# VHH binders against Phosphatidylinositide 4-phosphatase SAC2 (inpp5f): the designs that were tried, part 8

Target 1, 352 residues: Phosphatidylinositide 4-phosphatase SAC2 (inpp5f), of Danio rerio (Zebrafish) (Brachydanio rerio) (a8e7c5r167to518)
Amino acid sequence: YKIFMDSDSFYYSLTYDLTNTVQRQGELGKSDQPLWKRVDDRFFWNKHMIKDLVDLQAPQVDFWVIPIIQGFVQVEELVVNYNESSDEERSSPETPLQEPTCVDDIHPRFTVALISRRSRHRAGMRYKRRGVDTDGHVANYVETEQLIHVHSHTLSFVQTRGSVPVFWSQAGYRYNPRPRIEKGERETMPYFASHFEKEVETYKKLVIINLVDQNGREKIIGDAYLKQVLLYNNPNLTYVSFDFHEHCRGMKFENVQTLTDAIYDIITDMRWAWVDQAGVICQQEGIFRVNCMDCLDRTNVVQAAIARVIMEQQLKKLGVMPPEQPLPLKCYRIYQVMWANNGDTISRQYAG

## First folded at step 22 (VHH)

Design l5 (from z4 with D102K)
Fold by OpenDDE, last read:
Order: sequence, then structure tokens, then C-alpha cells
Structure l5 (fold): chain B 352 residues (1-352), chain A 121 residues (1-121)
Amino acid sequence: as target 1 above (352 residues)
Amino acid sequence: QVQLQESGGGLVQPGGSLRLSCAASGFTFSRYAMYWVRQAPEKGLEWVSVINLEGDYTYYKDSVEGRFTVSRDNAKNTLYLQMNSLKPEDAAQYYCATDLYKWSGDSFDYRGQGTQVTVSS
């Protein structure tokens, strides 16, 4: 498929629906319907722009309208080669013991793609748009899909980010002002429920990863979130709190492994989408919804960490990686750059 | 019912060769990376070789690299391990294994009954 970029923010494809995940595309099945009629409306940014065209009810419209997403797309081809890994990295105490392996002369190759699609709902700038609205939409909602392609296999793992779904604000933009709750607990309940009802409908199960500080200025938002989760009491919601700043102080992002290790079974049980020439092999049975305050840097780091675990599982499942080994260093570096770019792009889009 | 049945083990002298086979049934063999694992006396289970779904990517434990060759025939639902230049330290119960249920990539949650490989002068 060909992906086009009009700017740093907007992406489209003439042949591929960028608004839908591989899994959703599979669910929609083979259709002769034009792309714009199969879109996920949340991510269809040019919907209003094409309204006049659609209203013409001309058959040609189906060929003229191409869905556009706002977000991020990057594709890389990676080679699994462990000979390029530095011995120093292997000797690091933070590196798990690895079973020595030898790769034959044929180095495995795989393509990885990151697709982030920003919701057109409740779009707004950082500090101007926070929390949930009366329609159940949250600020800075982004669906991120990691795709792996090997031979005829396409594997997908989807995560979301979004603002804490309570009514809250953070006035100002310059000095990280204190957040405040705008509505009471009872007043918030139906809107909180509305948000997650839609999420559960879409993704079946949600694992909330709340990265909001458990102390300090952010605590009020975290407490409000937890309270709503408890009140809502939906069995399809799992709530995990991880104080990112506490664990990763001093840019020790490697400490995110504490989180991924703690939720490893959840990660593994969630599965991922897998499609080959024969059809759908596996479906993702839930989704991680990751948030911090602004759902930017911390969120991106954690999403990347979770995604890496999945990627390794996926590649091992395919026999592209050996067991008991991490991703080769070169692959990891490229991978980290991709996620960093993703984070930066989303940040720019949200910040304005 | 899922089944992995190993064969081809036996007694061989150092420097000798064996060819192990594993017949798979009860699951879609071509959708699974396959593993040879072994367990020597008083040692834990260790992976020996991995082969991808298509059979074009293989990995080996360092100790067997250059001596062992894994292959598969998806049409026959069969996994193979050619073992050349066998050493006494290669003596073990060899199992055909795969990740059927967990899909964690590092778990061999299913394996056959195994075949015994003995290397002795």
C-alpha cells in the first residue's frame, strides 16, 4: 500500500484505510464500498470538508473522497541480526540473562509500522482542552497501532491514549498550573460511563494504565479517576496505577519495565491481531488505555514499552526471533526512534 | 487432540549422526514456530533450535551451531532435526515443542513425549 503525507500531521492512502485497524478491517470484511464509507468516524478528519461532495450524490464521489487522518505514520524495515549487538549491553545488570543463540546466514527481516490516529472529537490545544465532555469524548484521544509484517503475515497491536475522563482543567500553559476538578463526582458519573461504554463496545476490554502522579499536584486527578472507575464498577475495566515520576525519576525510563513485568500476564492474555493469506488467525481481546496528565511523553514511553513486549512476543511467535532473547540492539534503536517520533508528533499536534 | 510425536533417537558414538523427526497433529502446524528442546540428566529444559513458520529462518543454541540443522515440512506436518558430529554433552531427551496457548514466545507450553539420544563410546 502507498501512504502519502501532505504535512507532518495529515496522512492518507489511496488503497489503504488508515482510519481502521487491521482487526477492524477484518471485521468489516471484503467490500466493494469505497474507503470513505468504511472509515472509523473518530479518525476521519476531512469528513466535513467532503460533505458538499457527498451531498451531490454523484457516483464519482466514491473515487474522489479519500479519508485523511491526523496523526503519525512511520514504516521501517528491520533486520534481526544479533551479531551487531554490543557485548556491553548484554552485560548490563538490567539486561535479562539471554540464552546464547546463533543466527544462520539468512537474517530475518520484518517491516514495522506505527500508525497513530488522532480523534477529531474534542480536538483542542493543550491546557485548553482537558478531560471529558458531555458526549463522552476525551481530550487528546489517540489510537496507536503497531503493525508487523513478515512474509504473508500481518500482525497488529493497538493502544489508546486519552485524557482522564472526568471534568477537569488546568488553566494556563506556561508554568504547569495546578489541575482542578470542574464537576462533582455524581455529576461526572454518567459522562464517565458514556465514555467507557463506547470504549468497551469498540475494544471489548480495557486496561487502564494511569500514569498520573500519586502525590503532589496531579493526585487530585488520579483520585478522581480511580473513584469513577470504582463507582462505574465495570468488569471489563481493569485499573492499574503507576507513578511514572516516582519510578522513572532522572529519566530512568528503563524502570518502566517494572510496570510491564507487573502486567505481563495481562499483556500476554490480551493477544493481538494476526492476519495471513488464510484469514484472521487471532484477535486482540482488549486494549491498553494509557494516560498521564497530558497523555504525551510519559504515555508515549509506557506505550512504547508495552508495544515492545508485544513485538517481541509476536516475532517469537513467528519464529523471527529466538526465545529468551530481546530485540537486537540495532532493531531496538530504530524502534525507539519510531516511538519517539510518534510521541513528538502527537505532542506538536496537541500543543498547537 | 494436539499431539507431537518424536522419533529417531537412539544410541550413537561420538561423532555420529542422528535424524530426529516430529509428527504433529491436532493443530495447524504451519502457523506455529517449532522448537527442539532437550533435557539432559540433572539439567533443566533448554531450547536447542527454532524454526519459523515458513522454514526459512532458523536459530540454534551456540553449542549446536554448525552441527545441527532444523527443518520442517508443512505439507507433512513434520519437524526434523539433523544432528551431526554428536558429542557426549548432546545426550538428552529431545522434545519437539511449540507455544500453543500462551503465545509469550518464551514458553514451550506444549511438547511431545520425547525421544532419547544417547552418545557413548
Scores: ipSAE 0.911, ipTM 0.973, lowest interface PAE 0.4, mean pLDDT 92
Fold by ESMFold2, look of step 22:
Structure l5 (fold): chain B 352 residues (1-352), chain A 121 residues (1-121)
Amino acid sequence: as target 1 above (352 residues)
Amino acid sequence: QVQLQESGGGLVQPGGSLRLSCAASGFTFSRYAMYWVRQAPEKGLEWVSVINLEGDYTYYKDSVEGRFTVSRDNAKNTLYLQMNSLKPEDAAQYYCATDLYKWSGDSFDYRGQGTQVTVSS
């Protein structure tokens, strides 16, 4: 598949539907239909731009319409190498009789891709929107898919982020304004339910990871979230809170491992999507929905940590990595840069 | 029914060689990374080798690297371990194994009955 970036943060492909996860594409089945007829509407950003062409209902128009997402795409090819070599070795032309012994296929290799797709709903022109609206859509809703490709195998793990689905704001003329609740508990219930009815229909089961600070100014938002989850009382929702500020003081992001260790069985049981030439081997059983106040930096760090656990399980399941070891250091550094770029791009789109 | 059946163990002198085989049935063998694991008396299970689905990527524990060679034949659903330059510390019950249920990558949650390797003068 070829992926093109036409402007800052907009992406398209002539042959691949960037709006759908590997799993959703498998659910749609094989088809000769044009890409735009199979899209996930949430992420179909150029829908209105081409509306008059689509309304013509002409066969020729169907193949001119290419779906575009707003979000992030990065693809990297990695090798599994645990040996640290000496500082850079230069190849010199002064010994042209060297054997052609520099063959890269002695180490296992794989492709990793990160695709984030931003919902077009509740995407205001100012990007500083909070919470839910009366249609059940939330601000800063992004679906992030992490893909692994090895030989004929494609593996996929998907997470979502989105604003706490209550009516709240955080506006002021100073830095770090205090948040406030705009509607009462009972008034909020049907809109909270409307949002999660759509989420459960799409993902079946959700594990909420709420990173909002449990003390201080953020407490009012976290308390509202938990109360709505309890009132909604849906067995397909699991609620987890993690005080990111307390555990990751001093930029000790490795302490996010406390969270991933605590929910390790939940992560493992969720599994991932796996397809090969014979078809669908496995599907992801639910989704992690991660939030902080803005669904930006804290959310990005935690999603990267969860996705890393899954990546190591995926690579070990395929025998691409050995047991009992983490990702090689070079792979992990590139992985961190990919997720940092993802976070920066999502931040520019939401906060400017 | 899922089954793994090891064979090829026996008694060898230090420095000798053995070739272990593992016949697999009841699952799609080519979709599973396969392991050789061993257990010596009074010790836990220890992985010694892993091979990926296609057979082109292999890993070995440091103590056996260079002496052991893992391979697989997906057409015959068979896993092999060629053990050369055997040492007394290699004596153990050898199992072929896979991560059949958990898929956590560090679990050998299904293994056969094993085959005994004994190294003595």
Scores: ipSAE 0.734, ipTM 0.918, lowest interface PAE 0.8, mean pLDDT 83
Fold by ESMFold2, last read:
Structure l5 (fold): chain B 352 residues (1-352), chain A 121 residues (1-121)
Amino acid sequence: as target 1 above (352 residues)
Amino acid sequence: QVQLQESGGGLVQPGGSLRLSCAASGFTFSRYAMYWVRQAPEKGLEWVSVINLEGDYTYYKDSVEGRFTVSRDNAKNTLYLQMNSLKPEDAAQYYCATDLYKWSGDSFDYRGQGTQVTVSS
């Protein structure tokens, strides 16, 4: 992929529709239409800025209009090398590490990219940073796509994050303020359903990963979510809870493997999108919807862990990685930095 | 239907060479990483080598690296294993294999009938 960066927060490409996943691109098919006519409206941030140009209905103007997303893009070139010595690269005082490593060309190489697309809905509503609204939109909704490119193959795995879709708030001066439910269970039902009807239409099947603490101050939100899922009773929703703070005390984020091991078959059965020059080879069957209270740090750690499982499966399926081994340590460190940068960027956009 | 047919096994002296072949049909061969796996008597299956879709990335178990060479011909739907400097511990039934169904990355959920390699004086 040829992805162009314009700023830390906003991204565009002259030839690629950044608003759509690889899978949605394949579902739309080939077209000579301008990029803006095929965008995913949720992520088309410059829609209203360009409205006057679009209203002219001049064919040449259509190709001038470039879709812009708010979110995050990072692309890294990686080498699968288990023999790479960090001691060799650290022998030079004050010499920065060189990236990517191109010491020899016998090792497999691939590109990894991370694209996060923030929904334009609920933008500019600073005091409504939690829950669902009367249009069925949730706070802090972000679609994150992890791309792998090797030779002529493009692989894609997509996840979403978003606030618990009930009416709630968590405001106040206090450290760790108590959340409050603002509407009753019955009153909330149609808006919860509205949100997930749109999600099911888009992604077909959802696996909810609720990271909200199951005890203490967060319990009221987790209980509300589960009750609405049960009332909605849609067979295309699967509900999973994982008490992140209970399992990952002392910042032992490796313990998130308890979750990925427990849902490993769900991850494996979901698969991922795969295209080559012959076209679409396979598609991702569903999506993970991950949340904590604000859908920031806990959500980002869990999404990175799930995406890592898929990445290793993808690379091993193509024979780019050997069986029975994890990513090389240098690749994993870069992967962790990419996801950390993603989380930091989403956090800054959420706070602003 | 999917078929993997190995050939080229036999009896060889230590230090000798054999070339195994695997004819594939019933699936799009060029879309699958291919494996050679082996099973010695009363042992489990052990992967020996893997080759990517294009044939330019290969991996070997440490015990065979430098002695075995895997290759593929996607036009002929054929996988090969050149085995040089054979040792008695290489004696096993050799299978070509792939991950047709699960796609978990560590499974070899389909393999052929195998071909026997025997190394003795």
Scores: ipSAE 0.733, ipTM 0.917, lowest interface PAE 0.9, mean pLDDT 84
Fold by ESMFold2, last read:
Structure l5 (fold): chain B 352 residues (1-352), chain A 121 residues (1-121)
Amino acid sequence: as target 1 above (352 residues)
Amino acid sequence: QVQLQESGGGLVQPGGSLRLSCAASGFTFSRYAMYWVRQAPEKGLEWVSVINLEGDYTYYKDSVEGRFTVSRDNAKNTLYLQMNSLKPEDAAQYYCATDLYKWSGDSFDYRGQGTQVTVSS
């Protein structure tokens, strides 16, 4: 795919609908319709242009309109090679640098891509930075798709992030800002339900991963979320909490493995989308919806960890990786950079 | 009805060769990475080789690399293992396997009945 970046935030493709996941592309089927008629409305940032052009009633308008997303795109070509030396090494100054000698003709190769799509809702001048609004939309809603391409196979795994869908705010003063619930539990119920009815319609099943601290200043927000999930009582929602700061103190982000180990069967059962020359082979059954207070750093770390589990399963399923081995260190380093860039880009867009 | 049927095992002298075959049926063979795994007496199951869907990417455990060659014929739904320069420590029950149900990547959740490889010493 050829993808154009016409600013740090906006992306388009002349031939591919960036607003839809691989799975949604498959569900739409083949069509003669132009790209803009098949978009996911949530991520169609130039929608107002379509309105003006449609009002002109020009039958050939279709080839003038290309869907644009706000978000992030990065694509990397990787090689599965376990003979390469690590770049993190403590050695004396006189120790020779290790350079791998390899026969790249036989090493498996694959492409990894990361695509994030920011919802166009809540992007106006009335933008609020936290929670749900009266239309059922949440702040900082982003769909992130991780793609793998090997030979004729395209694999896809999708996650979402978004603010806790209750009415809340956090003061702008920097010293120990206190989050505050703005509406009562009963008043919030229909707007929480409005948000999740649309989510369930789109993704069928959701596994909520709430990273808000279960103690301290964040507790009021986490409690409100759980309460609304219980009141909504939809069997298609699964709620998981993980106190990120309690388990990852001192920037020990490797402890996020505690979470992925605990939900490993849930991750494995969700599976992923797979298409090849014969068409759709399988589909992802549900989605992870991940949040912290602002859906930035903690959310990005956890999404990367979940997506890494899936990536290793995908590559091993196709025989591109051997069993009982993690990603090669060079591949993992590049993977970490891709997700870090994703988080940085989402953070800049959130700040405006 | 999923089935994996191994054949080609037997008794061989050290340094000898054997060729194992695995006939597959009941699933779309070309959509599964295939494994050869082995189990020696009183030991756990050990993977020895894997081959990708297309047959162009292969991996071997260090102990067998250079001596064993895995291949597949997707038109015949058959997996092969050519075993050369056999050693006494290669003696085991050899199974054809795949990750049929979980797709977790590290489980061999389906395997055949196996074929015995014995290396006299």
Scores: ipSAE 0.744, ipTM 0.923, lowest interface PAE 0.8, mean pLDDT 83

Design l5 (from z4 with D102K)
Fold by OpenDDE, last read:
Structure l5 (fold): chain B 352 residues (1-352), chain A 121 residues (1-121)
Amino acid sequence: as target 1 above (352 residues)
Amino acid sequence: QVQLQESGGGLVQPGGSLRLSCAASGFTFSRYAMYWVRQAPEKGLEWVSVINLEGDYTYYKDSVEGRFTVSRDNAKNTLYLQMNSLKPEDAAQYYCATDLYKWSGDSFDYRGQGTQVTVSS
C-alpha cells in the first residue's frame, strides 16, 4: 500500500483504509463499497468537506472521495541484527531515517508502521479543549496503531489516548494554571458513562493508564477520574495509576519499565491482532487508554513503552527474534525515533 | 490434542552426530515458531535453537552455533535438529517446544516428553 502525506498532519491512501485498524478491516471483510463508506467515522477528517459531493449522489463521487486522517504515519523497514552498533545520531528525531543497509539477507527483516488517527470530534487546542463534552467525546482523542509486517503476516497493536473524561479546564497559556473541575460528580456521571460505553463497545475491555500526578496541582483531576471510575463500576474497565513525574523525575524515562513490569500480565493477556493470507489468527482483546493532563509527552512515552513490549512479543512469536533478548539496539533507536515523531506531531496538532 | 513427540536421541561419542526429530500434531504447526530446548542434569531448562514460521530464520545458543542446525518441514509438521560435533556438555534431555498459550515469546509453555542425548567416550 502507498501512503501519501499532504503535510505533517494529514495522510491518505488510495488503496488502504487509514481510518480502520487491521483488526477492524478484518472484521469488515471484503467489500465492494467505496473506501469512504467503509471508514471509521471518528477518524474521517475530511468528512465535512465531502458533504456537498456526497449530496450530488453521483457515482463518480466514489472515485473522487479519498478519506484523509489527521495524525501521524511513519513506515520503516527494520533488520534484526544484534551485531550492529547504532549511531547515536539516529536517536535524534530530526535526523531522517535511512533504510537500514542489510549486509546479509540472512538477517530477519520486518516492516513497522506507526499510524495515529486523531478524532475529528472535539477538535481544538489544548487550553481550549479539555475533558469530556455532552456527546461523550474527549479532547485530544487519538488512536495509535503499531503494525508489523513479516512475510505474509500482519500484526497490529492499538492504543488510545484521550483527555480525562470529566468536565475540567485549565485556563491560561503562560503559567501552567491550576486545573479546575467545571461540573460536579453527579452531573458528570452520565457523560462519563457515555464515553466509556462507546469505548467498551468498540474495544471490548479498557485498561486505563492514568499518568496524572498523584500530588500537586493535577491531583484534583486524577481524583475526579478515579471517583468516576469507581462510581461507574464497569467490569470491563481496569484502572491503573502511575505517577509519571514521581517515577521518571529527571527524564528517567527508563523507569517506565516499572509500570510495564507491573502490568505485564495485563499486556500479555490483551493479545494483539494477527492477520495472514488465511484470515484473522488472533484478535486484540482490549485496549490501553493512556492519559496524562494533556495526553502528550508523558502519554507518548508510556504508549511507546507498552508498544515495545508488544513488539518484542510479536517478533518472538514469529521467531523473528530470539527468546530472552530485547530488540537490537539499532531497531530500538529507530523505534524510539518513530514514536518521538509521533509524539511531536500529535503535540503540534493539539497545541495549534 | 496438541502433541510434540521427540525422537532421535541416544548415546554418541564426543565428536559424533545425532539428528533429532519432533513430530507435531493437534495444532497449526506452520503458525508457530518452534524451539529446541534442553535440560542437563542439575541444570535449568535452556533454549538451544529457534526457527521461525517459514523456516528461513534461525537462532542458536552461542555454545551450539556452527554445530547445530535447526530446520522444519511444515508439510510434514516436523521439526529437526542436526547436531554435529557433539560435546559432553551437550548431554541433556532435549525437548521440542513452542509458545502455545502465553504468547510472551520468552516462555516455552508447551514441550514434548523429550529425547535423551548422552555424550560419552
Scores: ipSAE 0.912, ipTM 0.974, lowest interface PAE 0.4, mean pLDDT 92
Fold by OpenDDE, look of step 22:
Order: structure tokens, then C-alpha cells, then sequence
Structure l5 (fold): chain B 352 residues (1-352), chain A 121 residues (1-121)
């Protein structure tokens, strides 16, 4: 798949629909319709820009309209090798540059792609846009898809992130201003419901991972979120709270494993999309919706952790990895860099 | 009905060889990584070998590495385990297994009835 980068933030493909997940593409089936007519509207960033062209209703327009996403795309080829000594041991000057072992590397290989799609709705600066609007759109909504390709198999796992879907604001650039609730509980209810009705329609089931602090200044937003979930009372909505700052103080991001271990059964039951030459083998039966206050660093760390668990399950399911072992260190390092890049890119886009 | 049927076990002397076979039916064999697992007396179930869907990637427990070879024939829905240089510690009930229901990658949630391997002088 030739992915073209116009900038650090905008991506398009002439041969692949970057707006739709592998699962959604499977559901849409083969179509003779132009790409721009098959896109997920949420992630069609340049839709407004091409409106005049589309209004011309000229057949020639179909060739010129290329859907563009705002977000992040990175593709890496990884090799499963458990014998590779940590790069730290190779930096000893005395170890002769072992010639790159020839092309016939008998080690398993797989391609991993990370695609993040930012919603075109309520795209704006971090401090100016928070919460839900009257259309049920939330600030900083991003769909992230992790793809694995091995032989003829394509596997996908999708997560979302977005602002807490209540009316709230945080005024001021200089100081960590106190968040404020802008509308009451009753007034917020229909808009909260509208947001999640659309989400449930799209993804079937949602598991909310709320990383908002359970204490301190953020607590008011967390409490409002939980209250709305309880009022909405939808069986397709599960709510999980994890105080990231409490568990991961001092940059102990490894403690996120406490969360992934706690929700391991939920992760396993959710499954993932799997497509081969014969068709769809498995579908993802829900999604994790991860959020904090700004849906940036903390969110990215937790999403990466969940996605890693899935990746390991996927690779083991395919027999690309052995049982009872984690990802090789080299694979894990590359994986971490990919997700870090994803987080940084999304953060820059949100900061404007 | 999903079935896994192991065969080829028996009594061998130390240093001897056995070839185990597993006939699979009732599911799309080519879509599943296959496992050999074993259980020795008074020990837990342990994985021995894994083979990927296409049969080009294999893994082995350290204790059997270099002695055992797993292979598969997807056209025949059959899994094989060639066991060479058998040791007394290899004596166990051997099972063909796969992850059919849990999809966690580490589960052997479905296995056959097994075949007994005995190694004795």
C-alpha cells in the first residue's frame, strides 16, 4: 500500500481507503463506486474543501477527489527473533560487525501498521474545545487502528479516544485551570445519549476506560462522566476507571499492566478483526474508548498497552509467536516508538 | 463435531524415535496454529511445539529443541511430531491441541484424547 504523506499530519492513498477500518471495508464489500463515496465521513478531513467540486456532479470529479485523513500513519516490518542480543551489547567496539545475515532469514516476519484518524468534527485547539456539543460530537476524537499483516492474513484492532462527553471547559493557558461543568446533569443527558448511541451503532459495544484522576481538580469531570453513564444505563456500555496518576507516578508506565491484567478477560472477549483470502474469519465485537482530560499522553500509553496485549494474542493465534512469551525486545522497542510517534503527532495536531 | 485424534505413541528405549500423528476434523484446520502438548505423571500440562497456519514457522520447548520436529499437511488435515533421541523425561501423554474458543493465543482449550509415550530401558 503506497501511503503518501503531504505533511506530518495529512495522509492519503490512491489504492487504500484510509478512512475505514479493515472490518468496515469488509462490511462494505467490493464496490465500483469512487473512493470518496465509500469513506467514513467522520474522518474525511477535506470534505468541506471539495464540496464545490462534488457539487459540479461531473464524472471527472471522481478521479480528482482523494480522501485525506488527518492523523498518523506508520508502517514497520518486524522480525520475531528471540536470540538477538540487546543493542547495548553490540555497542562494544570489539564485536566485529557481523555481516547482516543474508535474506534467507528463517525468522518469522510480520508487518505492523498504525493508523490514527482524527474526526473532522470539533477539530480545534486543546483549551478551546472540550467536551460534547449539541450534535453529540466530542473534542479530539481519534480512531486508532493497529494492523498486522502476515502472509495472506490481515488482522486489525481498533480503539477510540475522545473528550469526556459532558459540557465542560477549562479556561486559561498558563496555569492548569480548574475544569468547570458548563451544563447540569439533566441538560447533558440527551447529548450524552446521542454520542453513545452513535458509538454503539458503529462499534456494537463500548468499554470506557476513564483515566481522569479520581482525586483533585479532575474529579468533578470524572464524577460527571460516571453519573451520565449510570443514568444512560445501556448494557452495551461498560465503564472502567483507572487513576493513571496514582498508579503511574514517577513515569512508571509499566504499572499500566495492572489495568491490562484487570481487564484481560474483557480484552480477550472483545477479539479483533481477521481477514484472509477466503474472507472474514473474525470480527471485533466492541471497542475500548480511552480518555483522560486532554486525551493525549496518558491515553496514548494506555491504548498502546492494550494494543500490545492484542498484538501478542494475534501473533500467538497465528503461530508467529510461541506461547507464554512476550514480544521480542527488538519488536517491542519498535512498537513503542510507533506508538510514541502516534501520541506526539496527535498532540501536535491538537495543540494546533 | 470437532475432533483431534492422536496416534503413534508407544514404548521406546532411550535414544529411540517415534512419530506422532494427529488427524483433525470438524473445523478449518488451515486456519489454526497447532500445538503439541504433553502431560507427564504428577506434572502439569506443558506445551512442546507450535506450528503456524502455513507450516513455515515452528517453535519448540527448549528441552526438545533439536530433537523434535513438528510439521503439518493442511491438505490432509494432519499434524505430525517427529521425536528423535528420546529421553526418559520425554515420557508423557502427548496431545494435539489448538485454541478454538478462547482466542487468547496461550490457551490449549481443545485437545484430543492423547497418545502415550513411554521411554524405558
Amino acid sequence: as target 1 above (352 residues)
Amino acid sequence: QVQLQESGGGLVQPGGSLRLSCAASGFTFSRYAMYWVRQAPEKGLEWVSVINLEGDYTYYKDSVEGRFTVSRDNAKNTLYLQMNSLKPEDAAQYYCATDLYKWSGDSFDYRGQGTQVTVSS
Scores: ipSAE 0.895, ipTM 0.968, lowest interface PAE 0.4, mean pLDDT 92
Fold by OpenDDE, last read:
Structure l5 (fold): chain B 352 residues (1-352), chain A 121 residues (1-121)
Amino acid sequence: as target 1 above (352 residues)
Amino acid sequence: QVQLQESGGGLVQPGGSLRLSCAASGFTFSRYAMYWVRQAPEKGLEWVSVINLEGDYTYYKDSVEGRFTVSRDNAKNTLYLQMNSLKPEDAAQYYCATDLYKWSGDSFDYRGQGTQVTVSS
């Protein structure tokens, strides 16, 4: 498939549905319907622009309307080669100890793609849009899909980010304004429930990773979130709190491994989507919903860390990587750049 | 029922050769990376070799590189390990294994009964 970029933020394809995950595409099956009729409505950014065309009910509309997403797309070809790492780079304390292995003469190759889809609902700048609305939509909702392609195999892992689903705001031109709750617990309950009912319907199970500070100015929002989760009391929701600033102070992002290690079984049990020529081999059985206050930098780092664990598991499952080894350093560097670009792009879109 | 049945082990002199086979049944063999693992006396289980689904990517433990060759025939649901230039330190129970249930990538949660390889003068 060919993906086109209209700008830094808008993407479309003539042959691929960028609004649906590999898993959702599999569920929809083969169809002769035009792309715009098969889209996930949440991510069909230009839906409002085509309304007049659709109302014409002209057959030609099917050929002219191409779904556009707002978000991020990057594709890279990677080579698994453990011999390319210099001894100097291997001496880094960040490099896990691994058992020496020999690689065959043929180095494995795989394609990795990141696709982030921003919801068209509650679009706006971060200081103007926070929390949940009366329709159950949250600010800065983004679905991020990591795709791996090897031979005839396509593997997918999907995560989401979104604002804490309570009524809250952070108004003011001051640096780091104090957040405030706008509605009480009882008033918030139906809308909180509405949001997660839709999420559970879509993704089956949700693991909430709340990165909001457990101390300081952000605490009030974290407490409100936890309270709603407890009140809602849905068995399909798991709540995990991780104080990112406490653990990763001084840009020690490697400490996110503490989180991924703690939730490793959850990650492994969640699985991923896997499709080959014969059909669907595996489905993703849940989703991580990651948030901080603005769902930007901290969220992106944690999503990248979780996704890396999954990618390594996927590649090992395919026999593309050897056991008991991390991703080759060169691959890891490219991978980090991809996720950084994803984070930066989403940040620009949300910040305006 | 999932089964992995190893064969081809035996007694060989140092410098000799053996060819191990593993017959797989009860699952879609072509959808799984396959492993050879071994356990020597008083040692833990260690991976020896891995082969991808299609058979075009292989990895080896450093100690066996250049001496062992893993291959597979998906049509026959069979995994092979050609072992050349065998050394006393290669003596172990050899198992055919795969990640069948956990899908963690570093766990061999299913393996056969194994075949004994003895290297002695």
Scores: ipSAE 0.911, ipTM 0.973, lowest interface PAE 0.4, mean pLDDT 92
Fold by ESMFold2, fold request of step 23:
Structure l5 (fold): chain B 352 residues (1-352), chain A 121 residues (1-121)
Amino acid sequence: as target 1 above (352 residues)
Amino acid sequence: QVQLQESGGGLVQPGGSLRLSCAASGFTFSRYAMYWVRQAPEKGLEWVSVINLEGDYTYYKDSVEGRFTVSRDNAKNTLYLQMNSLKPEDAAQYYCATDLYKWSGDSFDYRGQGTQVTVSS
């Protein structure tokens, strides 16, 4: 498929529904329906713009109504090669090698894609939007799908991020002002429940990863989240907290491994979507819901770390990577840049 | 019932060759990367080769690269290991294996009974 970008913020494809994960597209099954009738409504950003055309119910409009997402798309083709040198050949001798590379180049190759879909609900009419609204929608809600394609296999792993679903704000005359809870615990309860009822309906099971600092100014928000999770008391929610700044001081993001090691069995048991020419081989059993205060930098680092664990499991399961080794360094550098670009793009869209 | 049955082991002299086979049944063989692993006396399990689902991507432990060749025939549900230039340190029980249950990538959670390879004069 081809993906067209009219800016660095909005994406569309003439033939592929960017609003749906690989797993959701498998659940929809085969259909002659036009793309706009199969979309995930949360991510259908041009819905209002084409409302009058859709209301005409004319078959000719079906081909001109193309779903548009706000978010991020990047695709890279990678080679699994543990002995690659620099990409630059600055020190080549004057007498080049007589023969090229080996006669049978069987180094594994795969495609990795990252697709982030920003929800149109509770979007940027107000600078630095926070928390939940009375419709149960949260600020900065983004579904991020990491795709791998090798031979006829398509693999997918999906995560979400979104603001803590309570009524809160963070405004003042200071740099980094104290956040405030705007509604009481009991008044918040039905809207928190409304949000997560929709989430459980969509994803079945959620593992909440709360990255809010457990001390200081952020504590009031983290405490409110935990209280609502306990009041909601849904067996399909698992709550995990990780004080990101306590563990990752000085930009030591390798210490995120403490979190992924601690939840390794949860990650492994969640699995991922796998589709080939015979159909759906397996499905992802739940989703990680990750947040910090703004769901930007800390969230992006943790999501990248979780998705890396899954990517290595996926590639090793298919025999594309050998056992007992991480991704080749060159692949990992590209992976880090992809996730950094994702985080930067989401940050620009949220900061407005 | 899942079954992996190795064969082709035996006694060889240093520098000799053996060809191991592994017959698979009870699961969709073509959907699993397959491994040869070995265990020498008083040593843990060591992977020696892996082959992907399609058979076109292979990896070898450094100690056997250039001497061992892994292959598979998905139509016959069979995994092979051609071992050439055998050394005394290659002597071990050899197993075919796969990650059938966990899918964690490093577990080799199912293996057969194995076949013994002995290298001596």
Scores: ipSAE 0.731, ipTM 0.919, lowest interface PAE 0.9, mean pLDDT 83

